# VHH binders against p0dx41, part 34

Target 1, 281 residues: p0dx41
Amino acid sequence: MASFIASDQDVKNFLTAPSMNDQEGIGFAYATDEAVLKALIPAPLKLMAPVVCGYVVHMGKPTFSAPYLEESLFALVSYKDKMMGAYPINLLLHGPGAESGVIAGREGAGIPKKLADDIELRRNDNSATATVERHGKTLLNVSWTAGELNDPSIMKQFAGQLALGKEAEMNSFFYKYDIDQHEDGTNHFSNVQLVATQLRSLADQVEPGNLSIQLESTDDDPFGELKVLKPLGAAWFHFDTSVMFNTLKLDEVDAATTMPKLLTGRYDRSFFNPKAATYII
Key: E = the ipSAE of ESMFold2; O = the ipSAE of ESMFold2 at other seeds; V2 = 0.75 times the mean of E and O plus 0.25 times the DockQ between their complexes.

## First folded at step 17 (VHH; framework vhh_5c3l_4)

Design j5 (at its last look DockQ between E and O 0.02; V2 from the best seeds 0.00; counts 0 for: pae O 9.6 > 2, placed apart)
Fold by ESMFold2 at other seeds, look of step 18:
Structure j5 (fold): chain B 281 residues (1-281), chain A 127 residues (1-127)
Amino acid sequence: as target 1 above (281 residues)
Amino acid sequence: QVQLQESGGGLVQPGGSLRLSCAASGFTFSRYTMSWVRQAPGKGLEVVSDISSGGGSTYYADSVKGRFTISRDNAKNTLYLQMNSLKPEDTAVYYCAKHGRYYKYGGSTYTTEFDYRGPGTQVTVSS
């Protein structure tokens, strides 16, 4: 019988580590303005290259929800020159499992997730396209065509991230924080810390190719700030399994210098200016 | 030209077992999610099980979980369904289906498109 009270077994199942199995789509990389990208990276993370990476994928068998589509743009970063990985700037989700994915990621690891209005991903033979729409614009148009990368010199770095037929471990860096309300009703940031989630993924399809990409901005999602100066390459990939197996607590960080770089990936303009949100019937 | 051909159906008593096979050709089998779908008399289509392209993840309908096992042999381009502890409610035509790579959720809860399915094989569970 349904109840507001969860059973002991339900609580145990809730605590199980998530997996994002049977995921596939387009991964890509492009060169961007180094100063602009570097300014978005909170200390103590350091930018490794003036490159934006990203993907649009279908999460076919997530263990915590129905399937959904996901977009991300991320930077390649290091922590203290010893630990390397992805720093996601945003993630947009759409589909029947998307709401659950946003809640889980936001609460579990501070992942900058919001809901998209629409995501489409289509592959036909040796080409694929994806679009991501939110708040009146197509924020991202991306295509992959099987063959040569736009810049073949990046193949070695690209191949090392997606080793075909072998499990690969990857780090993703996030900032967690608390928002506490003072007794006078105003809000306060506390416990701002850097964490790394670690994923173990098995790629059984990796098909490199040419990237074509266009980004647009809205007030809520300023994707165009990360200008496409040079497309570098794309690939179609499939992860048969992908499990988040560990989370590391790395550092506590200053709220005043860090939070300005975190809020827009997690909140829309209405949070900063209530008159920015309108509904027209 | 995509071809899917099911085999292994038949008449079986309650509690018995059958193993369905699906021979695939005309596409790179190892790159696609595959499903078994069934249609019982007077009922709509039900997804019984599916399996990812590499075989690493599976789905089972609640009605068959613990009794049925999906598998694939990518070297032989063949999809399998092992059906154990069969019940009269499992009586249906069983179809092998190939998933497409077009993902869009406009206006519905789930719209991952099947590209093709085979002609089906009859499974009848009766005493």
Scores: ipSAE 0.476, ipTM 0.817, lowest interface PAE 1.9, mean pLDDT 89
Fold by ESMFold2, look of step 17:
Structure j5 (fold): chain B 281 residues (1-281), chain A 127 residues (1-127)
Amino acid sequence: as target 1 above (281 residues)
Amino acid sequence: QVQLQESGGGLVQPGGSLRLSCAASGFTFSRYTMSWVRQAPGKGLEVVSDISSGGGSTYYADSVKGRFTISRDNAKNTLYLQMNSLKPEDTAVYYCAKHGRYYKYGGSTYTTEFDYRGPGTQVTVSS
């Protein structure tokens, strides 16, 4: 019988590590303004290239939810020259599993997830297109055409990540924090930490090609700040399996200097200005 | 031209077993998610199970979980469904279906979209 009270077994199952299996879609990279991108990267992470990477994928068999679509834009960063990986600036989710994915990611690792109004991903033969819509605009419109990359030098960056038929390990960096209320009801940040999640993924399809990409901004989602100066390339890919096998707590960081760089990926403008409205009637 | 051909259906008593096969041609089989779907008399199409392109992950409908096993052999371009502990409510035409690469959702309801399916094979469970 269903109940508001979870069984002891349900609680145990809730704690099982997630897998993001059977995912496919468009991965891409483009050059952007180095100063703008560098300013978004909180210490102690360091920007490794003036490149924005991203994807729009279908998560076909996540272990924690129904399927969903996910967009991300991320920077390539290092932690103290010891670990290299992705620093996601945003993730937008859409579909039947999206609400669960946002809640789990936000609470589990501080992942900058919000819900999109719509995501579409379509492949026809040797080309594919994806769109991401939120709050009245198409924030991202991306296409891939199989064949030559816009700039072949980008392949060096992806060689170890998307080796066909071999498992690859990937670091993703996030800042996890608590929001607590004081006795007077005001909020404060505590336990602001840099963490890394580590994924082991098996790519069984990687088809490189040409990128076409357009970005737009709204007040809530300023994607256009990450200007496309030069498209570098795209690929269609499929991960048959993708397992989160480790999470590392790397550092504690200063809230005052860090939180301004975290809030817009997690909250809309109305959280900052009570008179701002997100919805229009 | 995509071709999917099911086989292995028939008449079986309750509690019995059957193994369905689906031979695939006309596309790169190993690059697509594949499903078994069924249609019972007077009912709509129901997804029974699906399996990722590499075979590493699977889905089962609640009504068949623990009794049915989906598998694939990418070297032989063949999809399988092992059906154990069969019940009268499993009676249906079973179809092999190929997923497309078009993803869009309307609201929170799960939606299954296929771009091709075979002619089907009849499974009848009766004593």
Scores: ipSAE 0.462, ipTM 0.810, lowest interface PAE 1.9, mean pLDDT 88
ESMFold2 (binder alone), look of step 17: mean pLDDT 82; pTM 0.840
ESMFold2 at other seeds, look of step 17: ipSAE 0.340; ipTM 0.769
ESMFold2, look of step 18: ipSAE 0.160; ipTM 0.657
ESMFold2 (binder alone), look of step 18: mean pLDDT 82; pTM 0.838
ESMFold2, fold request of step 19: ipSAE 0.401, 0.359, 0.380; ipTM 0.786, 0.768, 0.779
ESMFold2 (binder alone), fold request of step 19: mean pLDDT 82, 82, 82; pTM 0.840, 0.837, 0.842
ESMFold2 at other seeds, fold request of step 19: ipSAE 0.398, 0.411, 0.312; ipTM 0.782, 0.795, 0.764
ESMFold2, look of step 19: ipSAE 0.461; ipTM 0.809
ESMFold2 (binder alone), look of step 19: mean pLDDT 82; pTM 0.834
ESMFold2 at other seeds, look of step 19: ipSAE 0.008; ipTM 0.147

Design j6 (at its last look DockQ between E and O 0.55; V2 from the best seeds 0.00; counts 0 for: pae E 5.6 > 2, unsure alone 62.1 < 65)
Fold by ESMFold2 at other seeds, look of step 17:
Structure j6 (fold): chain B 281 residues (1-281), chain A 127 residues (1-127)
Amino acid sequence: as target 1 above (281 residues)
Amino acid sequence: QVQLQESGGGLVQPGGSLRLSCAASGFTFSRYTMSWVRQAPGKGLEVVSDISSGGGSTYYADSVKGRFTISRDNAKNTLYLQMNSLKPEDTAVYYCAKEGRYYKYGGSTYTTYFDYRGPGTQVTVSS
């Protein structure tokens, strides 16, 4: 029977490692302004290249929700020159499983997730397109055409990570924090920590090709700050399985210097400015 | 040109077993999610099971879970459905279907999109 009290089996199932199985879509990379991108990266992470990577994918069989679509833009970073991986600047989710995905990611690892108003992903033979819309604009419009990359020189950099039929491990870096309230009613941040989530993914399709990409901004989602100086390439990919199997706690960090770089990926202008418009549907 | 051909149907007693096969050609089989769908007399189509391109993820309708097993052999471009403990309610035409790659929610109803389906094979469970 339904109850406010979860059964022992429900609790056990809740704690099972999350997987994003049957995941497919467009992955891409483009060159951007180094100084702008570097400024967005909180210490102690270091930017490895003036490149924005990203994707628009369908999460077909997630173990924690109904299916959903997801967009991300991320930087390539290192932690103390010993761990390398992705630092996602944003993630936008859409579809029947999206609300659960936002809640799980926010609470589990501080992942900068918001809901999109609409995401579309379509492949036809040797080409694919995706759009991401939020608050009255198309924030991202991306196309892939099978064939040569825009800049073939990046093939050497990523060739090993495109291996089919082998599991690849990948780190993603996030910052978790608590919000506590003082006796006088004001809030403060505590326990601001750098964490790394670790994914193990099995790719069974990777089809490189040409990237076409446009970004726009709204006040709530300033995607255009990360200008497309040069499209580098795209690929259509499919992961049969992708398991988030570990989360590492790496460093405690200073709230004053870190939180300004975290808030806009997680909250809209209405949280910062009482005069800001709210979109109501 | 996409071709899907089912086989292995027939007449079977309740509690019996059948194994359906679907031979695929005209597309890169290993790149697509494949499904079994069925249509009982006088009823609409029901998705029975599907399997991801690499075989790592499966789905089963509640009515067949524990009794049916979907599998695929990407080297032979063949999809399978092992059907055990068959019941009269399983009587239907069973179709092999190839899923498309169009994802949109909200303003358009999202449904599983099949861009090709075979002619089907009849399964009759008679008591």
Scores: ipSAE 0.174, ipTM 0.682, lowest interface PAE 4.5, mean pLDDT 87
Fold by ESMFold2, look of step 17:
Structure j6 (fold): chain B 281 residues (1-281), chain A 127 residues (1-127)
Amino acid sequence: as target 1 above (281 residues)
Amino acid sequence: QVQLQESGGGLVQPGGSLRLSCAASGFTFSRYTMSWVRQAPGKGLEVVSDISSGGGSTYYADSVKGRFTISRDNAKNTLYLQMNSLKPEDTAVYYCAKEGRYYKYGGSTYTTYFDYRGPGTQVTVSS
């Protein structure tokens, strides 16, 4: 029977590693301004390439929620030149499972998740499109057409990232922090730390192709700062399984130099500017 | 031009088995999720089962789970449905369907839709 008090079995089930099974959609990569992207990466992470990667996917069988759609833009980074992986700059979620996905990711690993107003993902035959909308604009409009990558010279590297029928492990890096309140009512950041989530994913479909991509900005979501200098390629993919099996605590970091790079992906302007107001009517 | 052709239907007694086949042409079969859909007399369409393009993920309606098995052979462009322990309630026209994936929740209902389906094959479970 439902209760505000969870059973022991419910608590045990809550602690089971989450999976994002039956995940499919468009993955993509494009070249951007190196100095701009590097400036967004908090220490001690280091940018590996002046490339933004991203996706728009349907999470068909997540273990923690109803299905939902998810967008992300991320950089390729290293930690101390020995751990490599993704540093997501944003994630936007939409659909019946989206609220649960935001809560789980924010609390579990400090993942920069917000809710989108709308996400659409559509495939026919040899092409697919996706759009992501928030606060009055289409922030992302992406298309994939099966065939040659925009930059064919990266095909070997692109294909090596998603080996079919073989589990691949990847790290994703995030920064967690606490917000504590002083006696005078003001807040401060504490326990600011770098973490890595570790995923094992099994791709059973990867169809490379040509990328067309447009980004726009709002005050709350400045996607256009990550300017598309050159589309590199896209793929339609399907993961049978994708299990987040570990979260590692890597480093404590300085709040003053780190937090300015974390807030926009996690909060809207109303947290920063008392004169900011937005209504959707 | 997309073509789907079902076969393997027929009359069978309760508890019996049938194996449905669907020959596909006119599209890249290995790129698409495929489905078996049925229509009982006087009723609408019901998704019985689907299978991902690579064959790694499957779905079954609760009414057939444990009794039916979907499979595909991408080298032969063929979709299969093994139907065991058949019941009178399984009587329907069974269609092979090519799914197009379309995901949208914003102000519209979430939906999965079919681009095309074949002419169907009749399965009748009767003593």
Scores: ipSAE 0.074, ipTM 0.635, lowest interface PAE 5.6, mean pLDDT 86
ESMFold2 (binder alone), look of step 17: mean pLDDT 78; pTM 0.795

## First folded at step 18 (VHH; framework vhh_5c3l_4)

Design i1 (at its last fold request DockQ between E and O 0.76; V2 from the best seeds 0.00; counts 0 for: pae E 2.6 > 2)
Fold by ESMFold2, fold request of step 19:
Structure i1 (fold): chain B 281 residues (1-281), chain A 127 residues (1-127)
Amino acid sequence: as target 1 above (281 residues)
Amino acid sequence: QVQLQESGGGLVQPGGSLRLSCAASGFTFSRYTMSWVRQAPGKGLEVVSDISSGGGSTYYADSVKGRFTISRDNAKNTLYLQMNSLKPEDTAVYYCAKHGRYYKYGSGSYTTEFDYRGPGTQVTVSS
């Protein structure tokens, strides 16, 4: 029965590589202010385009939790012009598996995950909508309508990474670090490093279409800083399987220049101001 | 018009086997996650197993893991459930169900994942 002591089999299962199978939802891209987006990207990553990409998906069969909904906004970046991929600025999770997903991602790879108050994702025939709510506002309201992209010129780049019926590999870049307490109780950052996680995903549905998107900010989640200058396109997609099969340690990085760019995606204002009020919705 | 029709139920002794089938029409079968759900006498619905649209990932309830195998043939628009080592506790009406694409958690009224299910097939496990 249940025990604070895990069985040998439980320990073995805990150590398996995570898979995010049976996931589907809306993926999208929009143009934003280049200078603003560049400023958010820590060295040695280099911004590839003034484009924010993102998604709202249902994670139907994760191997580490019950199902959950997930939102992300990410930049397209390169590491030394030899590895390209996503740099997630934030991820918000909601649903029965969300707490476990936040813990696993934060501890495993330093993934900038927080809990949303609510996420809704709905598809009707050839259109879909999603909303993400946190701390009294709808941070993201996104719609997809099957058909032409807002800017068809992005199709080649988009399609090359999401080939239908074939496995595709993608890098995601994160900064992982330790927070250690000194003997006097104060905190210290150590071991700040750039890592890449590598996913192998099989897309069996990809339906491109038109994007409509609106962002809002709260003090804890300043999504509006990533202004929508031009919607580029969206797609409904389904990954039948998606396996995180590798993690690479790429560089040690300087804490003083890096950590200011990492904290907002991982912590709320209460960490910086003990009098910060809790939002009520 | 979405149609789901189960077959293959019947009376079987404990320890026996049955294979359920579900014929699907009226939608693009290969694009949807499908489930087997069951309802024991006087009880609510239980998700027995589900399978992703491409067949690459599956779920099994703890009560059936290792005994039941879900599969699908997308060319025939058919969902299957192989049931081995049957127990009296497996007695239920078994339904084939199609997942919807509306996801919202914490809703008191609208958190069902299925938008259609068939009329069901009876499985009775008795000496």
Scores: ipSAE 0.332, ipTM 0.766, lowest interface PAE 2.6, mean pLDDT 88
Fold by ESMFold2 at other seeds, look of step 18:
Structure i1 (fold): chain B 281 residues (1-281), chain A 127 residues (1-127)
Amino acid sequence: as target 1 above (281 residues)
Amino acid sequence: QVQLQESGGGLVQPGGSLRLSCAASGFTFSRYTMSWVRQAPGKGLEVVSDISSGGGSTYYADSVKGRFTISRDNAKNTLYLQMNSLKPEDTAVYYCAKHGRYYKYGSGSYTTEFDYRGPGTQVTVSS
């Protein structure tokens, strides 16, 4: 029976490890301005390469929601020269499971998720395209064509990180924080910390190819700051299973120096500027 | 040409079992999610189960969960549905269906579209 009160079994099911099973789409990498990308990376993470990686995928069987489409742009980073992985700058979600995916990711690991207005992902034979729309612009338009990479010297390294038919583990780094209210009604940040989520994925398709990619900006989503200086390559991939099996707390970090680099991936201009929502009827 | 051909249907008593097969040809079977869908006379299609291209993840409708098992043999280009503890409500034409790789949702949509389905096989559960 439906109720505002969850059963004990519902609570137990809620706490199981999340999985993003039956995930497929386009992964890609391109070179960008190193100084610009480095400036976006909060301490103590260190940028490993002047490369933006990203994807547009369909999450076919997530354990926490209906299916959805997801976009991400991320940097390759290290933590204290001992852990390496992805630092996602943004994630945009669309589809029937998207709202639940945003809530789960934001609350569970501080993942910089927002909703897109539309995402389309289409593959025909040996080519695929994807588009991501938000707030009146196509922020990302990406194509993959099976075959040669744009720059084989770099994408071969990235494509070789996935072992077909074997599970591979990866780290993703996020910053979590609380927003607490003072006695006078103003807010402050507390418990600002670096975490790593650890994901175990089984790739059964990885098909490298040529990347074509275009970015645009809106005031809310400044994708164009991460200029495409050189497309490096793309791949179509399928993860049969993908389980988030661990989350590590790595460091407490300074709010004043960190939060400016976190807010725009999580909030729109209306949150920062009381005049941004002026309407004329 | 995509070809999907179901077999293994028939008449069974309540509580009985059947194993459906679907022979696939004309496409690279191992690259696509496959589904079983069913239709009772005068009713719409119901997705019974689906299975990822590698076979590692599955979906089951609540009405069949625990009783039906989907599987695939990518070397033989064959999809299977093991149906146990059959009930009269399972009476339907069962179709093998191939997913496409085109993903686009309307606002609030929960619809997934299939590219192709076979002609179906009749399952009748009656004493």
Scores: ipSAE 0.504, ipTM 0.822, lowest interface PAE 1.6, mean pLDDT 88
ESMFold2, look of step 18: ipSAE 0.000; ipTM 0.133
ESMFold2 (binder alone), look of step 18: mean pLDDT 83; pTM 0.846
ESMFold2, fold request of step 19: ipSAE 0.236, 0.264; ipTM 0.735, 0.729
ESMFold2 (binder alone), fold request of step 19: mean pLDDT 82, 82, 82; pTM 0.832, 0.839, 0.837
ESMFold2 at other seeds, fold request of step 19: ipSAE 0.433, 0.398, 0.466; ipTM 0.796, 0.777, 0.817

Design i2 (at its last look DockQ between E and O 0.32; V2 from the best seeds 0.00; counts 0 for: pae E 5.7 > 2)
Fold by ESMFold2, look of step 18:
Structure i2 (fold): chain B 281 residues (1-281), chain A 127 residues (1-127)
Amino acid sequence: as target 1 above (281 residues)
Amino acid sequence: QVQLQESGGGLVQPGGSLRLSCAASGFTFSRYTMSWVRQAPGKGLEVVSDISSGGGSTYYADSVKGRFTISRDNAKNTLYLQMNSLKPEDTAVYYCAKYGRYYKYGGSTYTTEFDYRGPGTQVTVSS
């Protein structure tokens, strides 16, 4: 029965761990400018390689929403040389579940999510393509063709990151923060902290191949800053299950040095440039 | 040449059971998500159940949850639907379907789509 007052069972269900079951799409990696990528990584995270990884996937059976498509670009990082994982720079979501996905990720773990205007993901036989569009440009155009990686020398590292038929645990690192309003209506950042979300995932399909990728920028989404110096490889994959089973609070961090690296992945120019007038009608 | 062939339909009384089978050929069955869809007289297609390529993830329409079970045997290239506690409302032509790998939510509708389905098998639930 619908009500502004949620039932006890509704509240209990709201608190369950999210799962992103039946995910499939293109994963990829490319080499980029090390100095540029390192500068984007807030302390105390440490860049592990001058490589951008990413994906365009369909989230087929999320537990918190209708299905949606998701893009991400992320770096490989460590925390104190002992805990390794992904640091997502951005995520763009599109589809019937996308708004709920943005809200859940932003509130739960500070995940840098925005809505895309359009995402397309298509596979036919042994090739696949995906596009991500926002604010008048195709920000990402990626394709995979089954076969040899662009750089076969990375096959050992690539294969070591993907284990078919085995449950694997992975970390993703995010920065959470509060925006508090002063008595006079002005804002400040507080409680800025590094967290790790821990995922347990089962990959039952991984098909490596050749990557073709192009990135473009808009004022709101400067994807081109992460230049493609060398495509390394791609894969088509399917995760049967993927459960976010834990979130760890790792460190408190300085707002002044951290927040400049967080805002663009979470907000458009209208939030911090009073002369920005970009909109779609 | 993709081929899907359903079998196992028929006439049953309310509360009865049927097991549908779908033989697949002409593609790498183990790499594709498969589905059972149905069409009742005068109605559109309804996705009854989906199963991932490895069999570890399933979806069921609310109307069949707890009564129907989808499964697959990748070694035999066969998809199954066990249908228990059948109701008159389950009367339909049941189709085995292969997902296309096309995801786009643009325009005026949000869709995922099938790229092939079989000729179907009739299930009739009446006394």
Scores: ipSAE 0.044, ipTM 0.606, lowest interface PAE 5.7, mean pLDDT 86
Fold by ESMFold2 at other seeds, look of step 18:
Structure i2 (fold): chain B 281 residues (1-281), chain A 127 residues (1-127)
Amino acid sequence: as target 1 above (281 residues)
Amino acid sequence: QVQLQESGGGLVQPGGSLRLSCAASGFTFSRYTMSWVRQAPGKGLEVVSDISSGGGSTYYADSVKGRFTISRDNAKNTLYLQMNSLKPEDTAVYYCAKYGRYYKYGGSTYTTEFDYRGPGTQVTVSS
């Protein structure tokens, strides 16, 4: 029977490791302005390449929610030149499981998740398209056509990232923080720390191809700042399983130098610009 | 190269039964929603039934509900349509069809179209 008081078994189940089974969609990479991308990366993370990677995927059978669609743009980074992985700049979620996905990611690892107004992902035979819409614009429009990459010289690195048919472990880096209130009523940031989530995934389908991609900006989501200088390639992929099995606490970091790089991915302009107003009709 | 080949059509009396088969190749059959669609002479294309990739969810047009059964065997890459209690109105060319993958959530009505269909098999129901 439903109750505001959860059972002991419900609490135990709540604490199990999350898994994203039956995940599929378009993954892609493009070259961008190195100085612009580097400026978005908080210390102590270091940018590894002037490349934006991203995806639009359907999370078909997540263990923590109903299905949902997810978009992300991320940089390739290292921590102390020894631990490499993704630094997601944004994630936008849409669908029946999206609210739960935002809550889980924000609370679990400080993941910069917001809700999109709409995400569409479509594949016919040898081509696929996806669109991501928020606050009056299509922020991202991508297509994949099976065949040659835009830049064939990166095939080795591109193929190695997915490790088809073999379990792959990937790190993703995020920053967590608290917001506390002073006695005078004003707020401050505390406990700002770098964390890494570790994901173990088994890709059973990877189909490389040609990327076409356009980005647009709104005041709340300035995707166009990450200009597409050169499309590099795309793939359609399917992960049978994908398990988040670990979260590592790596460093405490300075709030004043870090927080300006975190707010836009997590909050809209209305939070920190009193003249901003956004609503969807 | 996607290939769909129907079989099992023919001439049958009202009240009779037929079982259609569709052999699929050139794609990962078990990952796609499949359908039977039909076209009567001089009429548009009608979706008769569809079945999810794992076989767990089905749809039937009201005109065939209770009389037709769609099924699939993912190990054999084969789609089936069992047609019972056939009526003259069921006379049509029946096509095996493959959906693309499509994900969208929202309150608006959206139309999905098949991305491939086979050459079809004729079913004729007459006394």
Scores: ipSAE 0.225, ipTM 0.730, lowest interface PAE 3.7, mean pLDDT 87
ESMFold2 (binder alone), look of step 18: mean pLDDT 81; pTM 0.823

